# Ledger of designs, part 16: VH-VL binders against Indole-3-glycerol phosphate synthase (trpC)

Target 1, 261 residues: Indole-3-glycerol phosphate synthase (trpC), of Aeropyrum pernix (q9y8t7)
Amino acid sequence: MRDSFLQKAIASAKDRTSLLEEIAGNCSPKPGRPSLSSSIREWVYRVGGAVIAEYKRCSPSAGAISTLDPVSYVQATRDASAAYSVLTEPNWFCGSIELIPYFARYKPVLAKDFIVSETQIRIAACMGASAALLIMEALTPRELQELAAAASRYGVEVLVETPDASHAVEASRLAPGSIIGVNSRDLKTLRVDYEAMLREVSKAREQLPGEVILVAESGIDSPDKALKAFKAGAQAILVGTAFMKNPQLREKILAELLQIP

## First folded at step 19 (VH-VL)

Design f4 (from e3 with light chain S61K)
Fold by ESMFold2, fold request of step 20:
Structure f4 (fold): chain C 261 residues (1-261), chain A 121 residues (1-121), chain B 112 residues (1-112)
Amino acid sequence: as target 1 above (261 residues)
Amino acid sequence: EVQLVQSGAEVKKPGESLKISCKGSGYSFSSYWIEWVRQMPGKGLEWMGEIYPGDSDTYYEKNFKGQVTISADKSISTAYLQWSSLKASDTAMYYCARLEDWTEPYYFDYWGQGTLVTVSS
Amino acid sequence: EIVLTQSPGTLSLSPGERATLSCRSSQSLVHSSGWTYLHWYQQKPGQAPRLLIYKVSNRDKGIPDRFSGSGSGTDFTLTISRLEPEDFAVYYCMQSTHEPYTFGGGTKVEIK
């Protein structure tokens, strides 16, 4: 009888969508937003991997994570990050759509929220987002397809977050051209299994076309873990809590990628 | 570190009211269900009910519904179990616990230390 | 209204021995999601219960390898491969597949 966390998050997102429509009205997405996929590919070409730096002030599992403001975070991370993942969900992650412009000025932005409506995608793009998160477990296959199509119409790329390789392949089929994420944290248990995540990234890489960008998410808190994720076949890593607590960790990861005698 | 800290032991008489508390720290208190479990002296564990502090959504086991009130104040990260009129049969240890439930019900992963309630003439 | 029947009620063993605890459910604990929400808790005198095993066979963080869970459907087992002095306690199974959540009656593991 209890509603799951995802059911509560989806209900909250639907309520927020009505308010977003009133506030944003008929805004048009900003022109000239950079491509998330192009930035990732450029970093892979130059240094063998891309880092997506996530700005996340709190989470259900950790509570408050960091007091670092967005300007200070960008200053510490900009030069070595391919993109930003910006939490816009206010109730559990302490995010806001108003955070997007602080990051979008410098790098492509992934708007990270429980996206359930086309309106959320349009408004994120109006604020400057280059991409939007779709959570496979939160959407029916039809909803995923419809939201990905809507994102395409607004010139917004999609990162589909998936729990394993078989879902990654299915997500690529349902939302062609999307970026595919493999999450090391089980949304049902909240436990990380980094070694299982590596296996699923490797399996997904073997089954996905080479042009599909694969992102390893969560559980990456050291240069060694970052390098292993790239070697497993991820083109990008998404790092949240570790960067919020130690923004200079990104420079250490880059140094390891560039160390070729 | 996640912790649930309960209020201290209570000695009461039949007919008196009582409100005991469970304070959570080290996580987002409003984002997890809080469970209440009774353990009568020398007996096993009984699920009483639960609350989601984020919106106060509340469920009771049928034999406890109407006998006890479960509530929460998310601003101070505290859940409550309350009786309007205690009975001698309410003498027991009362635990709060956190439900690990992102998509489906799972398990109680962290427990409070318990509050002993003694109701005697 | 799921009844969990644990056996034996008391298990008297020496340190180093294997303990096998049984939990039987009045009906299947396989949820429509495909998961089985059968869990094991340890309770020492004067302490709150502690999670050992969740979803039949998954050890919680910090639980030693000597604890393992198995089973399916209606029949479940907790095994302690080699008892240590700190393992003498009461063990409860618990199900959250069906409302209301219910606990088994407990198995006391005591020193012989």
Scores: ipSAE 0.030, ipTM 0.608, lowest interface PAE 7.8, mean pLDDT 87
Fold by ESMFold2, fold request of step 20:
Structure f4 (fold): chain C 261 residues (1-261), chain A 121 residues (1-121), chain B 112 residues (1-112)
Amino acid sequence: as target 1 above (261 residues)
Amino acid sequence: EVQLVQSGAEVKKPGESLKISCKGSGYSFSSYWIEWVRQMPGKGLEWMGEIYPGDSDTYYEKNFKGQVTISADKSISTAYLQWSSLKASDTAMYYCARLEDWTEPYYFDYWGQGTLVTVSS
Amino acid sequence: EIVLTQSPGTLSLSPGERATLSCRSSQSLVHSSGWTYLHWYQQKPGQAPRLLIYKVSNRDKGIPDRFSGSGSGTDFTLTISRLEPEDFAVYYCMQSTHEPYTFGGGTKVEIK
């Protein structure tokens, strides 16, 4: 039987975890890491929405996206971003755990990977991450619960990425206090899709308590799309490829939130 | 801008070896399965097998297993179909195609232009 | 393996006419996910196949509205509502629900 893309990603993550343990040993998470949820809530209070700027050099669908170095990316995005999402997955996304410190100096960092082990969470925190991604499609309900509990022990918040509103509600039940992300795919192409994401964010907002932070993750490449995601009920948006190509897009989104022409 | 470009037409004799290529661009080549499809003269399409260039995981249709070798070199974004000893019955058009998947296979969304292989004595 | 039987083998029609192409599967094509991975490809003379319809009824990007797909389980249909000159080609159904992936024998749509 052939392995799906997600099965291959999970297998790769397990292999990488074994190597990480040999290299990093039993490091202790860095003290004083800022809170992702607090930063998001602060931006929502002040301007009505928060932006998570993602640093992503490659992806399966796009191949190589940008050679922009992390220092230049931070300089272009720091003042208007609530947080950074940093890809640490090396095989498909050209990421590295070693990228985290470049961003953690300035803002809360979400470590973005196929996380299947407590070790990945601990080592991300050692590098300065404030939060870790858990992909609901990659984990059993028990695995999700166990990894969220492990994250809590290391003082690491969790963003649970979910494909739709039904899974968003279930994720909130399985991992109380987590940040919930919606990353929906077009039901026809099964690629990441803005319109599907927007619909599912709206549904999820109606079913989730107001204090649950909801993050819109799919296909946001303009200020108009960002505003519609916030209006649908997202407290934060996560923007990847569009920011790698136009880092100043964040400032345009802020201007729209403040009603600046 | 996704493209699959195949090597040129081949005229061979029975017993000769052959390796034809399929080069992908416009996406992460190693991240998608590559499919091989045969079309004999005047006939329909036959799935031959597939490879995941990222780790070389490979599957063959039953009747092609042991008859051809599917391989890839991810460093140059290229997949290969190879015969160690061609037969006249190998005369056909050979296509490569990309498989779209996430948790399960979907469809072949992009195709190469085809490589005509003619084997005659 | 799954056998896809297409009918008719050849369909001789004039421009402007409706074409109806059938594909029948030896087994259900409903995947355990609940989706049906039955697709339609067009092949013009001297060209590689082109995806027309995926997952029974969904047109690929850039495919004209005159193409539509329908069916369920084991019985599937491709319809071209009004034939244009560029539509004279061979049409294949293909399934990816079960390995090995298989194609139908094709239906040639030709000018009468």
Scores: ipSAE 0.338, ipTM 0.723, lowest interface PAE 3.7, mean pLDDT 88
Fold by OpenDDE, fold request of step 20:
Structure f4 (fold): chain C 261 residues (1-261), chain A 121 residues (1-121), chain B 112 residues (1-112)
Amino acid sequence: as target 1 above (261 residues)
Amino acid sequence: EVQLVQSGAEVKKPGESLKISCKGSGYSFSSYWIEWVRQMPGKGLEWMGEIYPGDSDTYYEKNFKGQVTISADKSISTAYLQWSSLKASDTAMYYCARLEDWTEPYYFDYWGQGTLVTVSS
Amino acid sequence: EIVLTQSPGTLSLSPGERATLSCRSSQSLVHSSGWTYLHWYQQKPGQAPRLLIYKVSNRDKGIPDRFSGSGSGTDFTLTISRLEPEDFAVYYCMQSTHEPYTFGGGTKVEIK
C-alpha cells in the first residue's frame, strides 16, 4: 500500500538513527541547558508574549524557502526571540542535528523533527537542545508517553504538537508538564489554517490548566496575526517561513507587543 | 508557483523505445507523488501508476505493470515514463500530475501539459 | 477496482442553462478516515485536465461558485448553475478512496 507523507517521514526518521549515532555516538546530555518554558514565561511576563523563531530552509510545500545562514539569522532575531526552533530533518526541511549547538549558544533550542525514538531525543540533548518536538499525529498515545518520559530523563522539555483543542487537552494528560502546540489544518484541504488555529488555541486555553504553556504554531506572517494569536490565549508563537524571508519581522512583532498597555 | 512541464510530442515506430519526462517546480519535488495518466485519442483518462521521487517508491495499475517503467531523478526534479518497445496501441496523450498528500493520498491538484505519443508504421 | 459510471455521456445545453452531471460508484467511496475521496476534473479541448472539485464538494482555488459538487456513498453530482461559454468541456469524476485510482468515462458538455 502507498505510504503517506507522514508515514514516509517517520520511516525516514527511523532510518536516520544510525546516522545520528554516528555523529554523536553514545553521548550523555550535559546539564545546564536553559529552559524553554522558563524563557517563554519570562517573555510573557515582560512583554505579554514569547516568540519562538524557527530556522527552516526548506519545506515540503514550499521547497526551498531561504538560503539565509544561521549567523545572519541569529543576528537578526536573537534580541527579540525567546527561543529557537531548529529543523533537524534533512530530507524535506534541509535541516541538520548539527545546527543545534550554534543556536543553543544564544537561546533555548527546540529540536524540531519527526521524533519517534529515544535516541533522537538523547542526541538532540547532547547537541544542546532544551526541548524536543513530539507530533501527536505521528505517535500512539503510548509512544507519546514513553518519549515524553525519556525526554524528562535527559532534562529535555517536550512540545507536543496537536491539531486541535481536544487533542491538546489529551496531550496534556498524556504528557504532564509538556508544552502544548496547536498546528491546525483545514479539514477540507488539510493545509495549515491560521484561522482554524486561532479558534483551536482559544478553545484549548479555555480547557487547559493555567500553568500549561500554549503555543500557536505556523501561519503567522505579520504582527497583526501574531497579536491575534496572543490574544487568543497563546503564550508563545512559532514563526518559521516568515522569519526566514524577513528576519526583521520579529522586531516589528516585538514593537507591537510593547505598545500594548 | 507549482508547475509540471512535460517533454515534447513524440513520433515513433512500433518496436522503438521511448522515455518521456515530467519536470516539477515551485515545490519540494521529492515530497509529492507523481502520477501518470494515459488518454487515448478521443477516450477518457486512465491511471497508469505513480512514483514518490524521494525514495522512488513506485506503483503500477495492473494493466500497465510490465508494459511501462516509471522512474524519477529527484536531483533534477524530474519523473519519467518509458517504454522498451512501443506498440501502435500506445498512441495517446500522456499526462503527469501531482498528488496532494499528507496523512493520506487525496487528489491530483496539478497537471502537466501532456505529451502526445504517436506510434505508427 | 472501483468502476465510476458517469451520465449522461453527452449533455447538450445552451449558455445560461443548468447542467447536472452524475457519477455513480460501484461501491461506497467513504474512506476509513471518514472522508470521501471523489473529485471532479474539467478538460477543455486540447488542454490537460484541471482540478475542479475535490472531496465531493470543495471547489479548488479559482473555481467559480457556479460549480458545485454534492453526493455521498456511491452517488455524486456536479452542478453548473448557469453555464458560461468557457464551461463547455468534458468532465471526469475520479476516486482515490480505493486503490487503484479510477476515473469515470466522462461527460461531454456541449453547446446545443
Scores: ipSAE 0.360, ipTM 0.773, lowest interface PAE 1.4, mean pLDDT 93

Design f4 (from e3 with light chain S61K)
Fold by ESMFold2, look of step 19:
Structure f4 (fold): chain C 261 residues (1-261), chain A 121 residues (1-121), chain B 112 residues (1-112)
Amino acid sequence: as target 1 above (261 residues)
Amino acid sequence: EVQLVQSGAEVKKPGESLKISCKGSGYSFSSYWIEWVRQMPGKGLEWMGEIYPGDSDTYYEKNFKGQVTISADKSISTAYLQWSSLKASDTAMYYCARLEDWTEPYYFDYWGQGTLVTVSS
Amino acid sequence: EIVLTQSPGTLSLSPGERATLSCRSSQSLVHSSGWTYLHWYQQKPGQAPRLLIYKVSNRDKGIPDRFSGSGSGTDFTLTISRLEPEDFAVYYCMQSTHEPYTFGGGTKVEIK
């Protein structure tokens, strides 16, 4: 039986974790890590929206995206970003946990990987991460609850990535206090679909309490698309490929936010 | 832009070996299954098997198992279809294609141009 | 193994006419996910197959709206509302719900 991409990614994550479990006793989460949720709320209060700038060197669909180094990326994006999303998955996204410190010195960091064990969460926090990604499609409800509880024990917030509004509501119930992300995918084809993302964000905002932070993910490559995501009810947007190719895009988004009445 | 480029046409005699190639570009080659499809002259399409270049997981349709070898070299983004001893009945067009999937099978979204293999004495 | 039976084998029509192609499966193509993985490919002479329709009714990017797909369970249809000269080709249905993946025998749409 052939394994899907997600099944391959989960198996790889388990292998990576089993190799690292013996070294987990040599580290504790760094003290004084900033809060991702607090930073998002601060930007929303100040300018009406928050930007999470993603550092992603590769992806399955695009292959190599950019050779821009983390120092140059931070220089271009720091002053206009509420947080960083840092890919730590090495096989498909060309990421590493060693990237986290380059970003954590400046802003809260979301460690982005296929997280299947609390060891991954602890090590990310040792490197300075403020939050960890949990992919709802990759986890059973019990696994999601257990990993969210583990994250809490390490002082790590959780962003739960969900495919639609109904899963966003379920994720909020299973992992109370989590940040909720909506990935842009067409419900019928499962391909990235910015318009589907907007619809699901709006629906999720309607059904979730206002204090729940809602993040719009993927498909945002212009200030207009960013503003529409905020108007749909997202408090933060996560921008990857567009920022890797044009880091100055973030300041254009900020300028548009400041012009809203 | 995603492309699959196959090696050129081959004219062989029965009993000879052959290895044809399929090179992918414009995406992460090792992240997608590559499918092999045969089309005998004047006939329809037959699925032969597949490989995941990232770890070399390989599956064959039952009638092709043991008759061909599917392999990949992810360092050069290339998949291969190989015969140790060709038969005249192996005369066909051979296509590679990419499988689109996330949690379950989808469809073959990109196809190579085909490699014509002619086996005659 | 899933057998896909296409009919007719050959469809002789003129430009501007409506073409209706049938694909019947030996068993249900509804996957455990609830989706149906039945797809349509076009193959012009001397060319590789091209994806037209995926998951029964979804047009691939760049496919003209004169192509549409329908059906459920075991019975599927490809419709070309108004044939253009470039539409004369062989059309294959393909299923990926069950392994091994299988193709139909093809329907040749030829000029009358």
Scores: ipSAE 0.429, ipTM 0.759, lowest interface PAE 3.0, mean pLDDT 88
Fold by OpenDDE, look of step 19:
Structure f4 (fold): chain C 261 residues (1-261), chain A 121 residues (1-121), chain B 112 residues (1-112)
Amino acid sequence: as target 1 above (261 residues)
Amino acid sequence: EVQLVQSGAEVKKPGESLKISCKGSGYSFSSYWIEWVRQMPGKGLEWMGEIYPGDSDTYYEKNFKGQVTISADKSISTAYLQWSSLKASDTAMYYCARLEDWTEPYYFDYWGQGTLVTVSS
Amino acid sequence: EIVLTQSPGTLSLSPGERATLSCRSSQSLVHSSGWTYLHWYQQKPGQAPRLLIYKVSNRDKGIPDRFSGSGSGTDFTLTISRLEPEDFAVYYCMQSTHEPYTFGGGTKVEIK
């Protein structure tokens, strides 16, 4: 039977585990990694919202997004970002695990990949990652729980990516203390939809405990959209493609936040 | 912009070999299934098979299995359909298309312009 | 394999009229996920097929609102509320719920 992209991505991730072990061996997680959640909370307190700047060179849907190098990206985004999201998936996102140490010098780093093994989390931590992404739709509830527990053992925070408010609530129960991300797909089209995301973020915020950090993922390409996400109840926004194409967008978002009384 | 560009029309004789191409651009070629569809003159559309360029996973419709070979070169974002020995009955328009398949089997969202293959003595 | 039967084979209408096309499946097209993967394609003479409707009722990008899809299980309908001159073409339904993927025989919408 034909495998979907997600299934293939998961299979690839499993295959890469052995390669990762060759690279890092029996490494131990680096101590003193900054906290993603703490950084987000600080920015929320200071300016009303946090921005997670994502470094993503490619995507399955867009192909090549930008050739912007990490140095230029950091120079443009460093002073206005709470954290970095770094794609480490090499096949479809042109990512690399070796990017993590560079970004980790400046901000907490979210290792973003199709994470399906403890080894991936361990190695990310060894490279200096503060957090790891878990995609709810790629994992069984049991797998999610196990990987979240593993992350905790390595001192790695977890961001659970969910498609809607209902799943967000479930994720918070399965992985207590995790950061919850909403990357909403339209129920009719199954495509990422910004308006749908806003609705689901709002619904999630109404149902989640107040201490749970809620992140709006994807679809944000303007200061206005960023502000609406914050108003909907997100403490942080994750912006990828838009920042890769226009890193200065972050400064514009910050400027708008600072004008809010 | 997503595009699939196919090779030009072919005129062949029975018994000859043929390899036609479909080049993708504007997206990650390795991330989407490429579908091949046959349309005989004045007839409907027939699914022939598919390939996932990322790992060359390939499937054929039962009537086309062993009759054609589907392949891909992801380094140049190109898929291929080939015959070792053409028959007159192979005369048709051949389309490649992209299948959107993130988590589930979706649909053919983009199509090539088609390659007309004419096989006659 | 799933057999899709389209009717009528040919539909002769005038511009401005309503067109109703049927696609019947030999088996339910409800996928295990709960979604129904029945799609409609438009093919004009000398051109490649173009995605019109996906997953029963969703218009693809750039498709006018005069096109609509409906149905469930084994019976599906494509409706063109008011035919425009550019709408005269052959329309195919296609299912991707079950392997192998299959197309209907097509309905030709021609000018009366």
Scores: ipSAE 0.249, ipTM 0.732, lowest interface PAE 1.6, mean pLDDT 92
Fold by OpenDDE, fold request of step 20:
Structure f4 (fold): chain C 261 residues (1-261), chain A 121 residues (1-121), chain B 112 residues (1-112)
Amino acid sequence: as target 1 above (261 residues)
Amino acid sequence: EVQLVQSGAEVKKPGESLKISCKGSGYSFSSYWIEWVRQMPGKGLEWMGEIYPGDSDTYYEKNFKGQVTISADKSISTAYLQWSSLKASDTAMYYCARLEDWTEPYYFDYWGQGTLVTVSS
Amino acid sequence: EIVLTQSPGTLSLSPGERATLSCRSSQSLVHSSGWTYLHWYQQKPGQAPRLLIYKVSNRDKGIPDRFSGSGSGTDFTLTISRLEPEDFAVYYCMQSTHEPYTFGGGTKVEIK
């Protein structure tokens, strides 16, 4: 009878739809939003990899991560990131849809939430988001396809979060043109597993078309781990908790990338 | 660091009411189920019920349903177990524990230190 | 509900000996996901239970390698390869595959 966290998160997301509509109404996405994929490709070309800096103040596992405000976060190292990932889920991540406009002033924004409706995508886009997260484990294949299509209609790119290479390949087929993220969990503990992520990223890169952008999402908390992710085949890394705790880590990662001959 | 800290030992008489507490820290209290487990003197562990502090979703083992009330205040990261009228048979150690259930059934990974409840005339 | 039967009730051994504890389930503990949610806990006198093994055979963080779990379906075993003085305690198996969660009756490992 008990619901899992994911089930509860999805239910909560559905319940919040009315609130989102209250906030944004029948808004239409504004033109001129920068492309996440283009930004990533530019950084890959320039320095060999892109960093997506995630603004996340809370998480279920960690509780409160940091009280660092958006201004301070952006000021710390805005020029070392290709994009911002912004948590909009309010209950477990202390996020807000209203955070998007600020970050969108500086970089392409990935709206991160438990997205289960077109309304969420539309409103995120209205707020200035360039991309939206779709969690494969939270959606049926049909839902994933439908939401990806909806995103496309609004000019929103999609990052599909997947647990492994096999799912990554499937996601690329279900949502053509999407950015693929690998967020691996240890099947034993269901905790984030960096090593597993590396393995799966490598496998995914071997199987995915070269034009598909692959993002490493798990457990990166050092320049060394970042570089390994890039070497494994990721074009971009998404770093959250580590950046919230140490925003200067972004500069360190960039510095390391620049030292690669 | 994840911690569950329970309230102190209680000595009560039959018929009295009691409410014991379990405070969580080091994680998002509202995001994990809190489990209550009874251990009578010299006996094994018995699952009593659980609560999800985030929405107060609550379930009881059939033998404890109606016998106790499980509640939580997520604002102070605290779960409660309470009796309206204690019996001598309620004498036991009571543990709270955390359960992580992301997508599948999980296990009790962190435990409180226990609260000893003694009910005697 | 699932009944977990642990045997023996008491196991008297000396330090350095091998301990084998059994936990039998009244029905299969294989979840629809394919995983088996049988876990082992250690409880020392005057202390709360501590997780030893989760999902049949996985040692929790900080648990020595002398502890191992095995089994499938309805039969599970906790093995302590070489008993240390600190290992004398009560051990409980627990299942979370089926509602409600249930514990075994426990096996007391005592010093001979």
Scores: ipSAE 0.354, ipTM 0.776, lowest interface PAE 1.4, mean pLDDT 93

